# VHH binders against 6-phosphogluconate dehydrogenase, NAD(+)-dependent, decarboxylating (gndA), part 21

Target 1, 299 residues: 6-phosphogluconate dehydrogenase, NAD(+)-dependent, decarboxylating (gndA), of Haloferax volcanii (d4gst8)
Amino acid sequence: MQLGVIGLGRMGRIVVDRVLDAGHEVVAFDLSAEAVAAAADAGAEPADSVADLVDRLGDDKRIWLMVPAGDAVDATLDDLDPHLDGDDVVVDGGNSHFEESVRRAEACSAAYLDCGTSGGPAGAELGFSLMVGGPQWAYDELTPVFDAVATGPDGHGHMGDSGSGHYVKMVHNGVEYALMQAYGEGFELLAEGRYDLDLESVAKTWNNGAVIRSWLLELCEEAFREEGSDLGDVDDHVAGGSTGTWTVQEALEQEVPVPLIYQSLAERFGSRADDRFSRRLANRLRYGFGRHEVARKDD
Short names: E, the ipSAE of ESMFold2; O, the ipSAE of OpenDDE; V2, 0.75 times the mean of E and O plus 0.25 times the DockQ between their complexes.

## First folded at step 4 (VHH)

Design o03 (from o01 with T50A D59Y; framework vhh_surovatamig_d1; at its last look DockQ between E and O 0.76; V2 from the best seeds 0.00; counts 0 for: pae E 6.8 > 2)
Fold by OpenDDE, look of step 5:
Structure o03 (fold): chain B 299 residues (1-299), chain A 125 residues (1-125)
Amino acid sequence: as target 1 above (299 residues)
Amino acid sequence: EVQLVESGGGLVQPGGSLRLSCAASGFTFSKYAMSWVRQAPGKGLEWVAAISWSGGSTYYVDSVKGRFTISRDNAKKSLYLQMNSLRAEDTAVYYCARTYYTTDEYGSKYSFDYRGQGTLVTVSS
């Protein structure tokens, strides 16, 4: 099979490499000439534009997008659409909001597959977990590609109608937030508690048979090994939060309580403040009802 | 040293046109995607348009589609932004930016490792 890949960043290049390694052909395009050249060195056929890419693919176009979410996806689709028909397939492997994926699928001349991609850079060696929404026939058509990009035949699945792939990916990330928070809280208690513990040892022990073993826990063990039990100079600022926000928004809309996911998101937001207005007010309110001393910043 | 120097900004009436230019030096211009980004007063940096290394593919933020055209001349190491049908909301400092994709656990985004000092575009009656 021949696959067009647009977007050759970290994740896009992984897609290219895995598809090539599986014995397929790839036509590759990116805004960066160096990225295209690097893909070419890996065995992809280089394209110098979206138009060139579609020309090289011929009549049956199968295209995988790994471009920045949002405007870049729409712009790329605008360039592609005049060249596509109902027998063609476009995969959005980026981190798009599921409602946008539905919108794009409706507007696209080709069959549109929204593909949630999980695994990060580790996917280069292991493959990804792929959650795919859109037409069943298009999913089936690209099964060989999904086999190559995922951890294997069991590493991908058709989730359902348009948008369902990115929807499931969104919820996946919500769960990720909660799990990270749970591990964080547990280890914080171990760190700040009454025992002087080797947290690497604890993580290692848990990773070997405990109920809570996971890749995230393996990463905890790695973190403690590399940074120490006190995490060295690792800052407590936690970036990101978009997919968690989307998850909470969806939960509210569906009237499904997700307190743990929400709390994990709240913790990320809180991590970005040196002090909290709410706590400052609470401090002052204690004076109001109890005439308790108000701690001041200059104290 | 990478240098990007914008020019062409100025005061224009609503519905008017401007053409911005960017002169690049200090790197192989033809190997890099380029973007125009802008910052309106009191707002954050906003991506406006991008062009591939070859110039064969262009990308625009929705608000400027059909009005703005990004182009480049690799031989002259120059980037351009033709702005037509300008609106008050287009008022901003416009920057030329060397562009690449980055991907993290939260997805992919445009990144800019170099940008110029900018040129001010004011759209006002």
Scores: ipSAE 0.186, ipTM 0.658, lowest interface PAE 2.3, mean pLDDT 93
Fold by ESMFold2, look of step 5:
Structure o03 (fold): chain B 299 residues (1-299), chain A 125 residues (1-125)
Amino acid sequence: as target 1 above (299 residues)
Amino acid sequence: EVQLVESGGGLVQPGGSLRLSCAASGFTFSKYAMSWVRQAPGKGLEWVAAISWSGGSTYYVDSVKGRFTISRDNAKKSLYLQMNSLRAEDTAVYYCARTYYTTDEYGSKYSFDYRGQGTLVTVSS
């Protein structure tokens, strides 16, 4: 089949390359001429604009968006929409919030599939896990593309109605935060504990048969191999967290308790703070209540 | 050396119009996406509009949609921003910027490597 791909960052190029490798045709566009030229070198048909891309696709257009989340998605859809009708399909493969995906599905002239994409840059070799929301018929029509982009036929699935794909992906990221925190705490205990351990060896051993094996644990092994058991000069400031925040907000709105995800997000926020006011007050209150000596700055 | 020189800013009443220009030199202008970004007093940079290298695709932040028009003339190596129906909230220093996409593990994002010195737009009664 013929697929338009808009957005040719690292993830968008993986989509292009995998779809081409599966024997499909790709028309590719990006704001960067250099990105378009690179996709063309890989075998894609270059486009000069969104309108040019649409003109090259013909009837029953199938278009995959891999552009920055937020305003760029809406801007791209505004360019596309005059050229679309109800027989066309647009896939948002980016990291949009699920409520934005519902809004966009309602406004789009084409059928709109929200596709939660997991696997990061490793998807080039391994393929992605794809969580797709939107009309069943549109999902079914794009199965050959999902087969190409996903790790295999079990690597993609129709989650449900519009927004469900990005919703399931959001929850996946919440779980990931909790798992990362749990691994982090476990390895910290091992690193600070009573034994002098080779943490690469521990991670390797666990990932060969233990109940807690995972790809995330393979990445722990790799990190210890590359940085050493002390993690070298890796900083303890943890950036990001938007999708974890979304998970917590949704859990609060639905009144579903997610205490481990809450705490993992809080630990991430705490990693960015220094000189905590709450601790200074607690320390001072010890003098007020118990007349303990209060440590002062520069002691 | 890459040079971007903005002009056309000034003082204007609410509801008025201005046209900003940016003269580019020191690079092959027609190969690059371009943006207008702005910085209101005490705030960070905000992308206002972007345009593809050919001029065929344009993007706008929601707050300016329908009021601002980005355009380019590759023969003159110039970028433009037509600003209509100006509001007090549009008061900012406006910069033209050479735009790239960058990517991380979770998606692509806009970035830029060069911008001009800016031109001040003040909207007040």
Scores: ipSAE 0.015, ipTM 0.476, lowest interface PAE 6.8, mean pLDDT 88
Fold by ESMFold2-Fast, scan of step 4:
Structure o03 (fold): chain B 299 residues (1-299), chain A 125 residues (1-125)
Amino acid sequence: as target 1 above (299 residues)
Amino acid sequence: EVQLVESGGGLVQPGGSLRLSCAASGFTFSKYAMSWVRQAPGKGLEWVAAISWSGGSTYYVDSVKGRFTISRDNAKKSLYLQMNSLRAEDTAVYYCARTYYTTDEYGSKYSFDYRGQGTLVTVSS
């Protein structure tokens, strides 16, 4: 089949490469002429605008968006939508909020699939995990593309109605926050604990048959291999938080308790301050309480 | 070597219009997407509008959509921003920026490798 791809950053280029490798045709466009030229060198048909991309696609257009979340998605859709009808399908493979995806689907002239994409740059070798929301017929039509982009037929699924793909991916990221925090705390105990341990060896052992084995734990093993068990000069500042925030907001709205996801998000926020008002006040209150001096008795 | 020189800023009344220009040199202008980015007093940089290397696609932040128009002239190596219905909130230093798309494991975003010195736009009566 033929697929249009708009957005040729690292993730979009992986979509292009995997779809081409599966024997499909790709028409590619990006704000960068160099990115378009590189995609063309890999076998894609280059487009020099959104309109040109549409003109190069045949009837029943299938278009994958991998553009920055937010206003860029809406701007791209505004450029794209005059050229689309109800037999066409647009996939948003980016990191959109699920409510924005529902809004966009309602406004779009084509069938709109929100596709939560997980796996990061490792998707080039392994394929992505794809969580897809929207009309069943549109998901079915894109199955050959999803098979190519995902880790295989089991690496993608139809979650439900519009918004459900980005919704499930949002919660996935919330769980990821909690798991990363849990691994961090466990290894910190081992690093600070009573034994002098090789944490790469610990992580490797845990990845071979232990209950907590995972790809995240493989990344822990890699970190200890590359940085050492003390993590060398790695900073304690943890960036990001949008998907974790969205998950906590949704949990509050639905009255579902997510204490570990919330706490992991709070820890990320705390990592961004070298000096915190609350800790300074706590220290002053502890001083006022009793000065914390050790008293010794004469035995 | 890469140079971006903005002009056209100034003091304007609310509801007024201004046209910003950017003259590019030191690179092949027609091969790069371009953006306008602004910084209001005491705030961080905010992306405003982008245009593809060919000029065929344009993108805007919601707050300026319908009011601002980005355009380019590749032969003259120039970028423009037509600003209509200006508001006090549009007061900022406006920068012309060479634009590219970057992704990390958790997302994608517009990024800028070069920007100009800026031109100040003050919307006040």
Scores: ipSAE 0.381, ipTM 0.730, lowest interface PAE 3.2, mean pLDDT 88
ESMFold2 (binder alone), look of step 5: mean pLDDT 81; pTM 0.807

Design o04 (framework vhh_8dlx_2)
Fold by ESMFold2-Fast, scan of step 4:
Structure o04 (fold): chain B 299 residues (1-299), chain A 124 residues (1-124)
Amino acid sequence: as target 1 above (299 residues)
Amino acid sequence: EVQLVESGGGVVQPGRSLRLSCAASGFTFSKYAMHWVRQAPGKGLEWIGNIYWSGSTFYNPSLKSLVTISRDDSTNTLYLQMNSLRAEDTAIYYCARTYYTTDEYGSKYSFDYWGKGTLVTVSS
């Protein structure tokens, strides 16, 4: 089939490459002329605007969006929507908030699929995991594309109604945050503990038959192989957190306890501060309570 | 060579309006999203809003009622219209070009070219 792809960053480029490798046709557009040229070298038909992409697509347009969450999705839909009808399908493969995906689906002239996409750079070799929400017929129609992009037939699924794809992906990312924190704490104990351990060897052993084996643990092994057991120059500042924050917000609204996901976010936020008011006050209160010496900051 | 040149700044009285311009050259202006960003004295950068290649505009919620961004692709010019100026609007105003990039967990727009800025001073 023919697929339009808008957004040719690393994730969008993987979609293009996998769809082309499966024998489908791709019309590709991005704001970066370099990205469009690179996709064209891979076999995509380059478009020079959203309107040009639409003109190059035949009847019953199938368009995959891989643009940043938020305003960029809405801007792209504003450009597309005058050219769309109810037989067309638009897929948002980005990290959109599920409530925004529901709003966009309601406003869109085409069938709208929210597609949570997971797998990172490994998606180039293995394919992605795709969590898809929206009309059943539109999901069924795009199954050949999903088969190409995903790690196989079991690598994609129809989650439910509009918003459910991004919803399930949001929670997936919350779980990922907690798992990263758990691995980090375990390896930190080993690094600072009573034995002088080769953490690459530990990670490899844990990933071969142990209960906690995972792809994420493969990334731990790679980190220790490339940086050393002391992690070399790797900083303790942890960026990001939007999908984890959304997960915690949703958990609060639904009154579902997610202490590990929350703690993983709290640790990430704490990593960004050189000092914290609460710790400074706690030290001063300890002086008042137990007459402990007060640590003071330099000017 | 990509160039962005802001103009239209200066001293203005509270309550008045001001329109800033950004003249773009060295690239196909109509293909890029453009942003306005400001920096008040002793403060960090504050994003004002953007306008996409399509003409769609998005604003910082704190500033949405006070500003309008527009573009004229025939003259390669970006505009920022500011109404009901307040002392707190005193800042250096920058226009910036963005391009599409990806990081490990997603895709995003990144700034690649900035103007030198134009100073707006709101004082009585």
Scores: ipSAE 0.013, ipTM 0.404, lowest interface PAE 7.9, mean pLDDT 86

Design o05 (framework vhh_8dlx_2)
Fold by ESMFold2-Fast, scan of step 4:
Structure o05 (fold): chain B 299 residues (1-299), chain A 124 residues (1-124)
Amino acid sequence: as target 1 above (299 residues)
Amino acid sequence: EVQLVESGGGVVQPGRSLRLSCAASGFTFSKYAMHWVRQAPGKGLEWIGNIWYSGSTFYNPSLKSLVTISRDDSTNTLYLQMNSLRAEDTAIYYCARTYSYTDEYGSKYSFDYWGKGTLVTVSS
């Protein structure tokens, strides 16, 4: 099969490499000439523009987008769409908001697949987990590509109609936020608790037969191995939050309670301020209560 | 003042073995995981493997049977032993110190300091 890939950053390059390794042909484009040259060295056919990529693809074009979410997706689609028809398929493999994916699918001349991609850079060795929404026929057509990119045949699935792939991935990330927070709180209790514990050993033990075993626990074990049980000088500022915010917004709209996901997002926001107005006011109110009591007892 | 200096590269015949060294200075070497990474001419970076401060090793599965990573904390030196060298092993070999972090897209492994590399050329 022939696949066009637009966007050759960390994740897009992994898609290129895995698809080539599976014996397919890739035509690759990125705004970075260096990234295009590197993909060509790996066996991809380089394109010097979106139009050139389209011209190099045969009839029934199959194109994977791996560009930053938001305006970059729309700009790329504006360049692609004049060259596309209903037999073509475009895959958005990025982290787009599911409502934007539905809008783009409705406007696109080709069949549009929203593909939530999970696994991060580790996908280079392990393959990704792919959650795909959109027309069944387009998903079926891309199955050889999804087999190559995913961790195995069970590593990809057709979720449902347009938007469902990015929807399921969004919720997946919400769950990930809550799980990371839960591990953090558990290990913090152990670190500050009544026993002097080797947290690398605890993480290893928890990841061998215990109920909470997971890849995240392998990463906890690694963190304690590299940084020590006190985490050395690792900062407590936690960046990001877009997918968690989208999950909470959707939960509110659908009236579904997600207290753990919400709290994990709130903790992340709280990590970004050393001095919060609400805490300063609370301290001042506590002072006010104490001062009032002291004045009365002085009589 | 963290510094990593690779050595031991050069021209070698196919089928032979070669050991690369990386001398570390400016930090407590025994407390950091270390990695080997290579870049063949015109290709991207290829991760070879790592060794944790505990001595545990993890390798790129495609290279596991061909390489061994070890460390000597008393001399602040990292080693890469390569066996059965082939023309495709021609590359610049880098040692790197790493940290990892987890974000909303999963775990990320970032290299904070790199050596300048040592060239290995396998004749063909």
Scores: ipSAE 0.000, ipTM 0.108, lowest interface PAE 14.9, mean pLDDT 84

Design o06 (framework vhh_h_nbbcii10_fgla)
Fold by ESMFold2-Fast, scan of step 4:
Structure o06 (fold): chain B 299 residues (1-299), chain A 128 residues (1-128)
Amino acid sequence: as target 1 above (299 residues)
Amino acid sequence: QVQLVESGGGLVQPGGSLRLSCAASGFTFSYSSKYALGWFRQAPGQGLEAVAAISWSGGSTYYADSVKGRFTISRDNSKNTLYLQMNSLRAEDTAVYYCAATYYTTDEYGSKYSFDYWGQGTLVTVSS
């Protein structure tokens, strides 16, 4: 079939490549002319605007969005919507908030699928995991594309009504935050502990038959192989947090306790400040309370 | 540390012109950086609206229908600066204007699509 793809970053390019490899046709657009040219070299038909992409597609348009969450999605939909009707399908494969996906679906002239996409760079070879929300008929229509993009037939699924795809993916990322934090704490104990350990070897051993084996442990092994057991000069600043924040906000609204997900998010926030006011005050209060020595800044 | 700082806002008469600048620090406007850059605005009592965007190479541009033909986005990689030339200004163009940078990539840990960096905004008032 023919698929329009808007957004040709790393994930969007993987969608393009996998869809082309499966024998489908792709019309591709991105704000980056270089990304469009690279997709064209891979076999996609280049478009130089959203309107041009629309003009190149047939009557029943199938369009996959891989643009940044937020205003970029709305701007793209504003350009698309005058050209769309109820037989068309738009897929938002990005990290949109599920409530925004519901809002967009209600406003869109086409059927709107929110598609949570997971798998990172390995998706190029293995395919992604796709969590899809929206009308059943639209999911069914996109099945050949989902088969091409996903890690096999069990790698994609229809979650439920509009918003459910991004909702399930949001919670998935919250769980991912907690798992990453747990691995980090375990390896930190080993790094700071009693023995001078080869953490690449530890990660490899843990990923071969142990209870905590996972793809994340494969990434830990790679990190220790490339950076060393001391992680070289890797900074402790952990960027991001939007999907973790959304998960915690939703948990609060639904009155569901998610303490581990919350703590993992809080650790990310703490990583962004080397000198924390709360720790300095705690140091000074200990002096007032018990006459403990006050650590003071040099100069 | 990535930082975007807008300047050039102010009071202008209807039909007038104004040029906004956005100075970037902590990253460079180059092929290797792969940042797309854009202008967004928020009018009083309204949500954010995308105005214009330009690819990291400058080869592709986007404009909202409300500004197409009146506004021109450009970038100067040697000065690490993004511009928005605003012509034929109307009262409805009154807003706080933000510049933003988007990096179209994923990291080694998976499916995060991009990072959005934002400036603090600059006020443009179109009034007689």
Scores: ipSAE 0.000, ipTM 0.165, lowest interface PAE 15.3, mean pLDDT 83

Design o07 (framework vhh_8h5u_2)
Fold by ESMFold2-Fast, scan of step 4:
Structure o07 (fold): chain B 299 residues (1-299), chain A 126 residues (1-126)
Amino acid sequence: as target 1 above (299 residues)
Amino acid sequence: EVQVVESGGGLVQPGGSLRLSCAASGFTFSSSKYAMGWYRQAPGNQHERVAIIWSGGSTNYPDSVKGRFTISRDNAKNTGYLQMNSLKSEDTAVYYCARTYYTTDEYGSKYSFDYWGQGTQVTVSS
C-alpha cells in the first residue's frame, strides 16, 4: 500500500518507520525540511508541499495526519481538501477533540477516520494502540497500515461512527490521569509512612504478579531508579490537562459520575498555584469565628 | 537574511480598529514550508498566537480574536497584514510578525516561530 504522511515529529516519524518496515510505500511531508530529509533517508519519498504529496499518490489517496491538534489540522485539511474525493481516506492520528473530528469529517471531501493513538514514543519499538472511528469501509481499507503501526492486529480496533476513535482515546486519557494519581498517592504514603522503603524495589515487586501491574508502574520503577525513592529534585508542578478536561466536560454533559478522574484533574490544577485565594479567605474566616465565640462568653 | 518589519500600531479607543503590516525579506509568504503568523506579548505574560496564514491561504485564529481579527497577505509586495476590529483593553500588547513552522521534539511536532522585528505597540485605552 502507498501512504501519505503529513507531520514528521516524533510520532509521525514512528508511523513512517513502521509502515516502511512492513513493506509499504510512504510519501512524506512536513514544514521542517530536516524532518523530510530524515524520513527520506529512512526510505520515504519526500514531498515538497501538500500538493506535491497529493500528486505523488495514486487515484485512491490514503493520507495520515500527525500534526499538532487544533488549528494545524484545519490548516492542513484546507490545503488537502481541494485535491480529494469520496474514494480517498484521511486519518487524523493526533489528539483532536472528538467534536472537532466529527465537524472535520462532515466537511471533508474524503472519508475521514479519527484515530486515537496511544503508546507515546515507546510506540517506535512496541507499536501503538489505535482507536479508530469513521466509515467501516475506510477502516477496512487501512487495516494493513493499522497492522503495521499498532502492536499487531489486536492493537487496533474500529470503535464506531465518526468521532468515536478520539472519544475513546479521550476517556482512556482520563483513566490514565486517575491511575497516575492513584499510584502517586500510594507511593507517597509509603515514602512518608512508618518504614524506610526502597520504592524502586516496591514498584518492581508490584509489577511482577500484583493486581496493579501496568506500563505506568514500569515508569514508576524507572523514576525511582533514576531519581531515588525521594524523587530528588523533581518538581510537583504538573503540566497539561486538555484530554482530562474534555473527559470531565463530557461526563458532565452525559451526567455520568467520574469523581476519580475529576479529582486527578483538580490535583493537577492545584499543583500550579503558589498560594490560593480560597485558603487565605478560609484562614480569615477561622479568625473571625474565633473572635465571635470569645465575644459571646460571659465573665 | 531573514527579517520582518512590523508597523501600524498605536493608541486606539475600545471598539476601534487598527491595521498592522509586516514587511518580509529573506523569505516569501508563498513558501510551502512556512506560514506567516502574528503573535503578541503583554507585560508580565508569555507570547501568544493571534493569527496564522498558510501558503495555501488557510487561516487559523484562537477563540479570543476569531471574528474580530483578519490575517491576510499580499504576495506581490511580500507583506502580511492583521486587520483588528472591535478592539478590547485586553488586546493591548506588542505585536510581532513571525515565520511559523513545525519543530520536532521527542513528543512530536509543534508550531514554532522566529521573532525578527522589534514589534509594534498596540494600546487600547480611552
Scores: ipSAE 0.006, ipTM 0.232, lowest interface PAE 10.5, mean pLDDT 84

Design o08 (framework vhh_7w1s_2)
Fold by ESMFold2-Fast, scan of step 4:
Structure o08 (fold): chain B 299 residues (1-299), chain A 122 residues (1-122)
Amino acid sequence: as target 1 above (299 residues)
Amino acid sequence: QLQLVESGGGLVQAGGSMRLSCAASGFTFKYAMGWHRQAPGKQRELVAKIWSGSTAYDDSVKGRFTISRDNTKNTVYLQMNSLKVEDTAVYYCARTYYTTDEYGSKYSFDYWGQGTQVTVSS
C-alpha cells in the first residue's frame, strides 16, 4: 500500500517508520526540509510540497495528517482539497477537537477519518492504539496501515460516525488525567506516611499482578528508579489540560458527572499558582473565627 | 520547497514610513504569521502577528504599525509609520506552529525568513 504522510514531528515520524517497516510505501512531507530529509533516509519518498506529495501518490490517495491541531490542520486541508475526490481518504491522526473533525469531514472532498492516536513516543516500539471515526469503507481500506501503526489488529477499531474517533480519544485522555492523579495521591501518602518505603519496589510489586497494574504504573516505577523515592528535583508544576477541559465541557453538556476527571484537571490548574485568593481569604476568615470567644452551650 | 523571503527594508529618516513584504512559497497563508525584530545586542521580540482575522501588536508599535496579508499574492506585509530611531533592527518574517502532545504539553515552533535590515536615521 502507498501512504502519504504530512507532518513529520515525533508522532508523524513514528507513523512513517512503522508503515515502512511493514513493507508499505510512504511519500512524506513536512515544512521542515530537515525532517523530510530524515524521513527519506529511513526509506520514504520525499515530497517538496503538498501538491508534489499528491502528484506522487497516483489514484485513490491515502493521506495521513500528523500536524498541530487547529489552524495547521485547516491550512493543510486547504492545500490538499483541490486535488482530492470522493475515492480518496484523509486521516487526521492528531489531537483535534471532535467537533472540528466533524466540520472538516463535511467540508472535505475526500472521505475523512478522525483517528485518535494513543501511546506517545513509546508507540515507536510498541505501536499505537487507534480510535477511528468516519465512513466504514474508508476505515476498511486503511486496515493494512492501521495494522502497521497499531500494536496489532486489536490495537485499532472503528468507533462510529465522523468525530467518534477523536471523541473517544478525548475521553480516554480525561480518564488518563484521573489515573495519573490517583497514582500520585497514593504514592504521596506512602512517601509522607508512617513507613520509610522504597517506592520503586512498591511500584514494581504493584505492577506484577496487582489490580492497578498498568503502563502508567510502569512509568511510576521508572520515575522512582531514575529520580529516587523523593522524586529528587522534579517540579510540581503540571502543564497542559486541553483534552481534560474538552472532556469536562462535554460531560457538562451531556449532564454526566465526572468528578474524578474534573478534580484531576482542577489540580493541574492549582499547580500553576504560587498563592491563591481563595486560600488567602480562608486564612483571614480563620483569623476572624479566632477573634470570637466560643459560645457556651446551655441546656 | 518551503521559503519565507523578506523585502522592502533599507534606510529611512525618523518620522518616515516603510513597508516590509514577506513572500511565502510552498504553503498557504491560513497559518499564523508574524513579524519579529532584533536590534544589535538585544533579544528578538514580537512586533505584530496575524491569524484567522485577528491581529496583535507589541505596545511599542501599536497605532504606528499595521500587519496585513494578500492571499492572491501569497504575501504578508508590515506597514510601518512614524518610524523612530529605536525601530532600527533586522526584521524577520515568521510562521508559527502550536502543537500539543497527548499529555497536554504545548510546544511552539517558529519558521523564520532570512531577515531584512531597517535603519532609521535621525
Scores: ipSAE 0.000, ipTM 0.203, lowest interface PAE 13.2, mean pLDDT 84

